# Ledger of designs, part 22: VH-VL binders against Isomaltosyltransferase (ctsY)

Target 1, 124 residues: Isomaltosyltransferase (ctsY), of Sporosarcina globispora (Bacillus globisporus) (q8rqv0r968to1091)
Amino acid sequence: VEYEAEFGVQSGVSTNTNHAGYTGTGFVDGFETLGDNVAFDVSVKAAGTYTMKVRYSSGAGNGSRAIYVNNTKVTDLALPQTTSWDTWGTATFSVSLSTGLNTVKVSYDGTSSLGINFDNIAIV
Short names: E, the ipSAE of ESMFold2; O, the ipSAE of OpenDDE; V2, 0.75 times the mean of E and O plus 0.25 times the DockQ between their complexes.

## First folded at step 17 (VH-VL; framework fv_sipavibart)

Design k4 (from w1 with heavy chain Y105T; at its last look DockQ between E and O 0.08; V2 from the best seeds 0.00; counts 0 for: pae E 7.7 > 2, placed apart)
Fold by ESMFold2, look of step 17:
Structure k4 (fold): chain C 124 residues (1-124), chain A 122 residues (1-122), chain B 109 residues (1-109)
Amino acid sequence: as target 1 above (124 residues)
Amino acid sequence: EVQLVESGGGLVQPGRSLRLSCAASGFTFRYYAIHWVRLAPGKGLEWVSGISWDSGSIGYADSVKGRFTISRDNAKNSLYLQMNSLRAEDTALYYCAKDLWYRKTSYGMDVWGQGTTVTVSS
Amino acid sequence: QSVVTQPPSASGSLGQSVTISCTGTSSDVGGYNYVSWYQQHPGKAPKLMIFYVSKRPSGVPDRFSGSKSGNTASLTVSGLQAEDEADYYCSSYAGSNLVFGGGTKLTVL
């Protein structure tokens, strides 16, 4: 299932609609200050390793965001440059999820770089 | 230290041209939109022009459109304003200002230069 | 292009709160969250006080706050201090370009 960024729990970030091609009703931008994030409740039927993807735009260059699951950092997800701020890419990562509810965060931390537009996150 | 330094101001006659420069240091210039903003006596701050990180989106105030051209050279960390057909009402202190964001939409201009004075007088 | 309107002046006594308005249209203040506020003392460059409607840059005290309702953005300065006496400007994205308000001279009485 897909989790639209604008319906996640937003901390320090905002929903915007000023670029075309997003899913749902908007996308999230404003990742600027350390700790800014969007959090999602992701539920799975069985514990295991899952592949997830982030749909994003990074028009200024190769960006990155930290991924946290249940308060543990999983990866620094590379978000390769898109051709414009109206062009959307996808980046994938692997996570171990527990049965039931997991909190997944897309976060701007000390290893993160550049502004990005964040559209959604999904289990592949 | 994050710094912007404007130059190229001066006294010019109406109808002539002048080119302003803004030198950036202490930050990665190509990550940010940059703006020209002017302060004229009795008029307050006026946005003149803005340019996205990649020059792909450019805006001008109506009062300068067709006369002024903004440009940037990311390799030289420099912003420029070519001002043609200058008028008395262009007399102002001209600032360059770094945006927090890569687009001219502007999250906010967090770093400003000292300004350079342009006086247009016959 | 678009015009946004601020009162030309505002005043308050030490320790009081003052709110400065920035009124535009649905094509600027009402249509976007790209509103910022600047403080400018005489002879100095402007200082960013609020961005993205309500966010404070590092080093700006939390007695400065921003909000928006409809086509009007507001800057509130609580616990007014003598050094808050300055010119205050709002700015907003307007679809193709940026606009500044006319400025508000805040006087601390």
Scores: ipSAE 0.014, ipTM 0.590, lowest interface PAE 7.7, mean pLDDT 87
Fold by OpenDDE, look of step 17:
Structure k4 (fold): chain C 124 residues (1-124), chain A 122 residues (1-122), chain B 109 residues (1-109)
Amino acid sequence: as target 1 above (124 residues)
Amino acid sequence: EVQLVESGGGLVQPGRSLRLSCAASGFTFRYYAIHWVRLAPGKGLEWVSGISWDSGSIGYADSVKGRFTISRDNAKNSLYLQMNSLRAEDTALYYCAKDLWYRKTSYGMDVWGQGTTVTVSS
Amino acid sequence: QSVVTQPPSASGSLGQSVTISCTGTSSDVGGYNYVSWYQQHPGKAPKLMIFYVSKRPSGVPDRFSGSKSGNTASLTVSGLQAEDEADYYCSSYAGSNLVFGGGTKLTVL
């Protein structure tokens, strides 16, 4: 299941459509300073470990974002540089989710780096 | 290949005007902020002006504010610098430079042209 | 407009490490992490060596590193090589504008 970043709960960011290759109706832009974040309500039928994917563009270099699940930081996710701002990469990590509704937040923390374009997350 | 090529430099008398151009190729020009930076003889680099991808954000150094105007034509992949009321201290090699990332802020200039020389002398 | 200060010159022997400082104020170098460093050889265009205080563009050797403490950013060149002889400039965001340091001539002895 994919969750489009442009439909997430946003703080400090904006949306745009001016780069090619995004999914949905747009992507999150201006995701580049401390405090910026996008949160999603992710529902699963059973508690367990899931694979989560973050689709992004990082034309300036290797980026990073903090991932929070239910207000707990679970990892700093590396976002390797993409060829250009019109190309998109996918970063993958494992995450533990509780039965039912979870809040997944992609955040620019003190350990984060660089501005990125954020397209979606996927849970599998 | 990503490239910027400046043109329009020359010798002019004080008080006159020049218009510099910067032609971009090899990258999606309309997505990036572009800057003018100059190097005067015996001096260091000086940021002159910058313009965002949509021209919604423009900045000028205090030394040129009110005299210089930066603009861009995304359809032509071109950047311009209209220089009015030129002074001797405006004498320099003028570079255009692509910003690495420019949304809320600038991260640096990763592509530079070879520059065009402007000489202001009576 | 903000003034950012660099030492006019620096030197080091082959294989040594050299550090170049870039001192500003809380309104520029100290206030933002948008500090860049540029290398310029005679007759050539500047080259971006470091951005965002400590990030290297693709192709820049890891012997170039950047850091910041308070109002002073630093460029360190380790394992100094002959080709590192050049002018080096720092740049910082200052309000809504950019500002360059005065530049440092690095001599390799």
Scores: ipSAE 0.019, ipTM 0.658, lowest interface PAE 6.1, mean pLDDT 91
ESMFold2 (binder alone), look of step 17: mean pLDDT 93; pTM 0.945

Design k5 (from w1 with light chain S58E; at its last look DockQ between E and O 0.61; V2 from the best seeds 0.00; counts 0 for: pae E 6.3 > 2)
Fold by ESMFold2, look of step 17:
Structure k5 (fold): chain C 124 residues (1-124), chain A 122 residues (1-122), chain B 109 residues (1-109)
Amino acid sequence: as target 1 above (124 residues)
Amino acid sequence: EVQLVESGGGLVQPGRSLRLSCAASGFTFRYYAIHWVRLAPGKGLEWVSGISWDSGSIGYADSVKGRFTISRDNAKNSLYLQMNSLRAEDTALYYCAKDLWYRKYSYGMDVWGQGTTVTVSS
Amino acid sequence: QSVVTQPPSASGSLGQSVTISCTGTSSDVGGYNYVSWYQQHPGKAPKLMIFYVSKRPEGVPDRFSGSKSGNTASLTVSGLQAEDEADYYCSSYAGSNLVFGGGTKLTVL
């Protein structure tokens, strides 16, 4: 299931459409200040390990974002440089989710780097 | 080859105007913020102005606000600096510099031109 | 009006390390990770050495490293070589504007 960044709960960030290739109605940028984030309500039928995919653009270099599940940091996800700001990459990692509702947050915190354009997440 | 070439410098009297140009090649100009930075030997590097990819965000150093205007023409791969009411303290080597980011704040200026000299003297 | 302060000079012997400081405030160096370092030899354009506090562009040797603590960013040059003798400038985002430090002349003894 895909969760579009522009329909997540946005804190300190903004939705934009000025680069091609995003899904849905836009993408999110403006990760500028510590604590800027997008949060999603992700519901799963069973606790377990899921694959999370983050679709992004990082035209300035190798970026990173902190991933939180239920307000606990689970990783600093590497977001390797993309060829341009119109080129989208996918970063994947394994995440443990609890039965039912989980809050998943893509955050710019003290270990995060660079501005990125954030399109969506998928849970598989 | 990623390249920036400044032009339009020269000797002018105080109170006059100059227009600087910067021609970009070897990269997609409309993807990036671009800056003007100047060097005066007694002062070092000074950021003058920056402009986002779409001209939607523009910044100026306090020393040039109201006198200088930055602009870009993405169809011509060109950046401009209109410098009005020039003063002796504007004397410097003016660089055009490409940012790694597309908005006006800077992640780093990775490509610089060789500069164009502006001398403001009576 | 933001002010970012560098020492006007620094020196070190061949093969040693030198650290150049870049001190601002919580509204610039301390508040954002948009700190860059530039090397400039006389008569040449500046060269980006470090961006985003600690990232190196391709082709910059790993003996150049950057860090930040509080309101102070630092450039460390280890294994000093003669070609490292140059002016070094930091820059920081400061809200709507960018600021450069005053520059540090690095002398290799």
Scores: ipSAE 0.043, ipTM 0.714, lowest interface PAE 6.3, mean pLDDT 87
Fold by OpenDDE, look of step 17:
Structure k5 (fold): chain C 124 residues (1-124), chain A 122 residues (1-122), chain B 109 residues (1-109)
Amino acid sequence: as target 1 above (124 residues)
Amino acid sequence: EVQLVESGGGLVQPGRSLRLSCAASGFTFRYYAIHWVRLAPGKGLEWVSGISWDSGSIGYADSVKGRFTISRDNAKNSLYLQMNSLRAEDTALYYCAKDLWYRKYSYGMDVWGQGTTVTVSS
Amino acid sequence: QSVVTQPPSASGSLGQSVTISCTGTSSDVGGYNYVSWYQQHPGKAPKLMIFYVSKRPEGVPDRFSGSKSGNTASLTVSGLQAEDEADYYCSSYAGSNLVFGGGTKLTVL
């Protein structure tokens, strides 16, 4: 299941369509300042460990974002440089989710780096 | 190999015009902002002008505003600098440089050409 | 247009550390994290050494580091080597324009 970043709960960011290759109706840009974040309501049928994917573009260099689940930081997710801003990469991480509704937040934290374009997250 | 090659420099008299070109290769030109930066004899680097990937953002140093015009042709992978009303203080080695561009912001210039020399003298 | 100031010269012995400052205002260095550092050897084009205050481009040794406090950004070269002798320039946004510092000649003793 994919969750489009442009439909997430946004703070400090904007949306755009001016680069090719995004999914949905757009992507999140302006994602480069401390406190910027996009949050998603992710529902699962059973508690457990899931694989999540972050689809992004990072044309300027290697970026990173902090991942929060239910207000707890899970990891600092590395976002390797993409070939261009029209090229999108996928970063994966494992996360423990509770039964039912979870909040997954992609955030520019104190350990985060560079501005990126954020397209979607997916749970596998 | 990623490369920028400047051309068009030369000796001109004050008040004359000159057009510089910058040819890019080895990267997707249309995705990046490009700048002109100059180095005058005995001076330091000076940012001259920059243009975003979509030409939606253009900037000029105060020293050249109204006299210089930056433009790009993505189909030709080329950057241009039209320099009018040239002055002696415009004498410099002119570099074009690719930017690590994000949205409307410059992150830094990671690829530079070898430069082309412009000399303005009476 | 904003003026960003660097010391005209700096020096250090082989193996030592040297720091070059880049001082601006809240409208440039202090107002943005878009600070870059460039190394330039005589007769060569500038090379990007640091961007976004502290990020190193691919291939730049980790003995080059960048930081910022208030309106002053700093480039630190640790384990100074002979080839580090060069001119170093900082750059920053000033409003919507880019500006360079005056440059620092780094001498390796």
Scores: ipSAE 0.602, ipTM 0.893, lowest interface PAE 0.8, mean pLDDT 95
ESMFold2 (binder alone), look of step 17: mean pLDDT 93; pTM 0.949

Design k6 (from w1 with heavy chain W101Y; at its last look DockQ between E and O 0.74; V2 from the best seeds 0.00; counts 0 for: pae E 5.1 > 2)
Fold by OpenDDE, look of step 17:
Structure k6 (fold): chain C 124 residues (1-124), chain A 122 residues (1-122), chain B 109 residues (1-109)
Amino acid sequence: as target 1 above (124 residues)
Amino acid sequence: EVQLVESGGGLVQPGRSLRLSCAASGFTFRYYAIHWVRLAPGKGLEWVSGISWDSGSIGYADSVKGRFTISRDNAKNSLYLQMNSLRAEDTALYYCAKDLYYRKYSYGMDVWGQGTTVTVSS
Amino acid sequence: QSVVTQPPSASGSLGQSVTISCTGTSSDVGGYNYVSWYQQHPGKAPKLMIFYVSKRPSGVPDRFSGSKSGNTASLTVSGLQAEDEADYYCSSYAGSNLVFGGGTKLTVL
């Protein structure tokens, strides 16, 4: 299941459509300052470990974002540089989710780096 | 190959005008900021002006504000610097440089031209 | 307009480490992480060596590193090589403008 970043709960960011290759109706841009974040309501039928994918563009270099689940930081996700701002990469990691509704937040915190374009997350 | 090529430099008297050009090849200015940076003899690098192709944001150093105008031509993938009311202290090698990333802030200039020399002398 | 200060010169022996400082204010170096460093050899265009305080562009050796504390950013060149002799400039975002430091001439002894 994919969750489009442009439909997430946004703080400190904006949306745009001026780069090619995004999914949905747009992507989150301006994601480059401490405190910036996008949160999603993610529902799963059973508690367990899931694979989460983050689709992004990072044309300037290797970026990083903090991932929070239910207000707990679970990892700093490396976002390797993409070929250009018109190309998109996918970063993958394992995440534990509780039964029912979870809040997944992609955040720029003190360990994060660089501005990125954020397209979507997917839970597998 | 990614390349920037400056042109338009020359010798002029104080009070005169020059227009510098910067032509890009191998990439477009579409999503980047492009800057003019100058190096005066015996001095260091000085940021002159910058423009974001995406946002249209423009900035000028205080030393050139009101005299210089930065502009772009998307069709020609080129940047320009109109320099009016030139002064002796404007004498420098003028570089155009591509910013690595520009949205809210500049990350740094990763592509530079060879520069074009401007000499202002009476 | 903001003034960013570098030492006019620095030196180190082959194989040693040297650090170049870049001191500004809370309105520039201290206020943002958008600090970059450039290397310039005589007759050549500047080359980006560090950006975002400590990030290296592709192709830049890891013996070049950057850091920041308070209003001072630092470029450290370890394992000095003869080719490292050059002018080095720091740059920082300052309000809506960019500013360069005065430059540091690095001599390799």
Scores: ipSAE 0.118, ipTM 0.755, lowest interface PAE 2.8, mean pLDDT 92
Fold by ESMFold2, look of step 17:
Structure k6 (fold): chain C 124 residues (1-124), chain A 122 residues (1-122), chain B 109 residues (1-109)
Amino acid sequence: as target 1 above (124 residues)
Amino acid sequence: EVQLVESGGGLVQPGRSLRLSCAASGFTFRYYAIHWVRLAPGKGLEWVSGISWDSGSIGYADSVKGRFTISRDNAKNSLYLQMNSLRAEDTALYYCAKDLYYRKYSYGMDVWGQGTTVTVSS
Amino acid sequence: QSVVTQPPSASGSLGQSVTISCTGTSSDVGGYNYVSWYQQHPGKAPKLMIFYVSKRPSGVPDRFSGSKSGNTASLTVSGLQAEDEADYYCSSYAGSNLVFGGGTKLTVL
């Protein structure tokens, strides 16, 4: 299931359409300084390990973002440089989710690097 | 090939005006912030002005505030610097430089032009 | 009017390492990771060597490295070569403005 970043709960970021190739109606930009985040309500039928995919653009260099599940940081996810701000990459990791509702947050915290554009997450 | 080409420099008397242009090619100009940076004889680099991709964020060095105006035309892949009330201390080689980012912050200027010379004298 | 300070000169012998400092305040170098370093040879445009404190653009040799501690950023050039002789400038975000350091002339002995 895909969760479009422009429909998440946004803090310190905004929705834009100024680069091609996003899914849905736009992508999140301004994702570039401490405290910026997008949060999603992710519901799963069974507790377990899921694959999380983050679709992003990082045209300036190798970036990173912290991933939180239910207010607990679970990783610093590497977001390798994309060839331009008009191209998109996918970063993937395994995430443990509880049965029912989980808050999943993609966040710029103290270990995060560079501004990036953020398109969506997928939980599979 | 990614290029920036500055033009419009010349010799002018103090108090006069000049307009510099920067023509961009080989990249999607509207995706990036662009800057003017100058190099004066016997001095180092000085940032003059910068403009975000949509002109929504603009900055000026204190030394040029109120006299210089930066603008861009994304349809023409062009950056401009209107320089009014020129002073001897504005004499420099003026570079146009592309940022790695497109918003108000600067990550680094990865592409520079050759520069255009402005001389303000007598 | 933010000020960023570099030593006016630095030197080292072939094959050695040199570190150039870039000192600002908590409102610029210390407060943000938007620090970059430029190399400029006489008569040429500046070349970006390091950005975001420590990231190296493609095509820049890995003997160039950057770091920051407190209000001071540093460029380290290891394995000095003759072509490294140039002027080096740091730049930092300082609110809505950018600021360059005064430059450091690196001499390879």
Scores: ipSAE 0.184, ipTM 0.765, lowest interface PAE 5.1, mean pLDDT 89
ESMFold2 (binder alone), look of step 17: mean pLDDT 93; pTM 0.944

## First folded at step 19 (VH-VL; framework fv_sipavibart)

Design a1 (from k2 with heavy chain R30D Y31D; at its last look DockQ between E and O 0.08; V2 from the best seeds 0.00; counts 0 for: pae O 6.2 > 2, placed apart)
Fold by ESMFold2, look of step 19:
Structure a1 (fold): chain C 124 residues (1-124), chain A 122 residues (1-122), chain B 109 residues (1-109)
Amino acid sequence: as target 1 above (124 residues)
Amino acid sequence: EVQLVESGGGLVQPGRSLRLSCAASGFTFDDYAIHWVRLAPGKGLEWVSGISWDSGSIGYADSVKGRFTISRDNAKNSLYLQMNSLRAEDTALYYCAKDLWYRKDSYGMDVWGQGTTVTVSS
Amino acid sequence: QSVVTQPPSASGSLGQSVTISCTGTSSDVGGYNYVSWYQQHPGKAPKLMIFYVSKRPSGVPDRFSGSKSGNTASLTVSGLQAEDEADYYCSSYAGSNLVFGGGTKLTVL
């Protein structure tokens, strides 16, 4: 299941369309201030380990974002440099989710780096 | 400490050329987009041109396209504006200005020079 | 010429608030979140007050705030002080161009 960043709950960030190759209706940028984030309501039928995929662009260098599940930080996800701001990468990691509703957040916190263009997440 | 210093302005006749320079110091010039913005009496600020940190993206205002060329020399920490076929309406104070974000466009300019005056008259 | 519209003047008394508008179209102010505000005193270079609609660079006091609704961005200056008397310009990304408003002369009464 894919969750477009532009339809997540945005804090301190906004949807833009000035770079090509995003899915849906846009991408999110503006990660500037600690706590800037996009949050998603992710519902799963069973507790367990899932694969999370983050589609992004990081044209300035090797970026990173903190991932939170239910307000607990679960990783600092590396976002390797893309060749341009119009090219997109996918970063993948394993995440543990509880039965039912989980709040998943892609956040700029004290261990995060660089601006990114954030397109979507997928939970599989 | 962070500075931009424009030079190369002057009085020129219509149809002539000038080359403006902007010398940068106190920051890593190679990591930021840089813009030319001009201020004319009665017209306010007008964006003229911008160039990305690696020169991979360049833009011009419609009023200067085909006449002005922006360039940068990252080894010399310098930005240039070659102004050809000058017109009276190009008369202005020309600023160079640094984009705020590291290797990403914010289109917000946090550091400005003092400007260099271009006067185009007969 | 700018493609966005600002009132040519605004005024307020010491200690009060003033709001300056910047109205564009869905192709600029309404279409992107790259809106900035600059303060310019006579004989001085412009100073960035607000970027990305509402973000404040370091060293700008929090009495300067920015917002946007639809095609109109706003700069609000609260707790008005004598040194706030200046020209104020908005700017917006416009796809192939960066555009400035015509400027607003703010007078502190």
Scores: ipSAE 0.617, ipTM 0.899, lowest interface PAE 1.7, mean pLDDT 93
Fold by OpenDDE, look of step 19:
Order: C-alpha cells, then sequence, then structure tokens
Structure a1 (fold): chain C 124 residues (1-124), chain A 122 residues (1-122), chain B 109 residues (1-109)
C-alpha cells in the first residue's frame, strides 16, 4: 500500500508539482531543515516485519532521513543521489509494525542531510 | 486549460451498438487514467469503466461487463467506449472524466466533459 | 459490485452546517482512502469537491470538509450558502473499480 507524501501530516515542508515523475498529485518539497517531517497512519492486520519503500528525488547529492515508528527512531535511511530532480529513487528497509494503526514518520533530524523531494512510502 | 469533449451519442434501438469518443486537451494524456461515467434520467452517477494511463489496467461496472469495451489512443489524445448489445437501461448522459492521480490506476476524477447523450429505445 | 449508500436527501438553513454520509464496506470506503466527493448542479458536469477523504482541490472553499470513520465517509458543508444546493455524490476505490454512492440532494432552506 502506497501513501502519498503530499497527503501525509506535514511539518515544515511544502508540496509541489514542478518536477516530472512523481506519483499521486504532487510531492513534498522544502524537506531540508531540522524538524521537518511527514507522518503517515499505517494500518496492518498483523504485527510483524514489513518492507518499507521510500520514493524520493535527490538531485543535489546523497541525502538521509530518520524513520520513526510510533515515536521511536528505527533507522537512518540513506537516500543516494538521483540523476536529476526529475528522476526518482527508491530506498528500502525492513520495519517492525504493531497490529493495527501505526504512525510512520519520515523526519529530518540531527543525523539527516540535504534537501530532498519526497514522493511516497509503500508498505509491503 | 484541461478539457474533455465527448461525442458519438445518439438514438439507437436495443441490441444495437454505439461507439463513444472523448477528445482530451490541455494535459499530458498518457499520464492519467480516464473514465466513463454515466447519468441516467432520474438516477445518480454510475461509474461505467476506467482505463489506466498505459492501458495496463481496465475496469468495468458489473452492469456493462461483456458488453462495453474501453480503449484509448494516446497518440490521438482520445478515449473510446464501444457499447454493444445496448439496453434501455444504458440510456444516459455519458461523461468522460480525467483521473486525478498521476500514472496510477483508477482512483478518482478531477475534470469532466460536458457529456454525450445515449438513448436506447425501440 | 460494491454498494455505497448515501441518504437520498439532506437539508440545512443558510449559514448552518450539514453532513452527508457515505457508507460502504471494508472493501471500498472502509478499505481505502481514495474517497471523493462531487457536487453537481442541474445541467452541469460534476465538480470534484473532496478527494482522498479530506483533501480539497484548488478553488474549493474550506467550508467543504471530508472525513472518514470505519466504513463511513462524511462530507460536511459549513456556513451553508444558497449555491451549495446541488446533488452530492461520494465515490470510492473498490479494489479495481470505482463506485459511486446513490447521491444526496442537498436543499438549502
Amino acid sequence: as target 1 above (124 residues)
Amino acid sequence: EVQLVESGGGLVQPGRSLRLSCAASGFTFDDYAIHWVRLAPGKGLEWVSGISWDSGSIGYADSVKGRFTISRDNAKNSLYLQMNSLRAEDTALYYCAKDLWYRKDSYGMDVWGQGTTVTVSS
Amino acid sequence: QSVVTQPPSASGSLGQSVTISCTGTSSDVGGYNYVSWYQQHPGKAPKLMIFYVSKRPSGVPDRFSGSKSGNTASLTVSGLQAEDEADYYCSSYAGSNLVFGGGTKLTVL
């Protein structure tokens, strides 16, 4: 299931459509400052380990974002440079989720780097 | 400006066929799914069919499955609905509508044409 | 095919708030956030008012809001105005198809 970044709960970021290749109706822009974050409500039928994919563009270099699940930091996700801002990459990692509703937050914290464009996440 | 213009409606007898067309302009046609939605007299909106941007996903309402065929020509920015074995209950104003979502399956519509009228009557 | 139910009619006075429900199942309204609301005036094409449960397209007044709980989505029109009198339809993704509610005629008193 995909969750569009432009529909997440946003803090410190904006939305845009001025680059090609995004999914949905847009992407999150201005994701470049400490405290910026986008949160999603993710529901799963059973507790367990899932695969989470983060679709992003990082034309300026290698980026990184912190992933929080239910207010606990679970990983610092590397976001390698993409060919351009019109090119989108996918970063993948394993995440533990609880039964029912979880809050997944993609955040720029003290370990994060560079501004990126954030398109969506997928839980599989 | 995003625009959709339907054509091909008319009066036909039951059992006959009709082909509707929808001409799109003002947006990158092959980036969006397109839908047919109809409004019968005295009834509500009914989703008829949808086709994804690459034609990889197609859906039909149960009421038209096996009788209607949706297709698109991205080179011509055109959507089509081949309607066979028409019934009286197919009488409606038929809209084509652009899907809201960029290169996704059928999820919702943000732009509608003015519609073309199909009347099936003996 | 999924059946999504709306009340046939709703009414409210000028300046008041009215809520229209859209009840489906866990296979449509309750299963996905791809719920939209459309406004249709007589003789006009439908207009998208709400998408993805609660998002407003550009140009739609913030008097229109959407929400969802369980298998029921809701459209709320606050500060009701005369021009809000119209038919309102909800729609939902339903696995591979789209489905519309039966529509609600909103009368402004």
Scores: ipSAE 0.019, ipTM 0.663, lowest interface PAE 6.2, mean pLDDT 93
ESMFold2 (binder alone), look of step 19: mean pLDDT 92; pTM 0.939

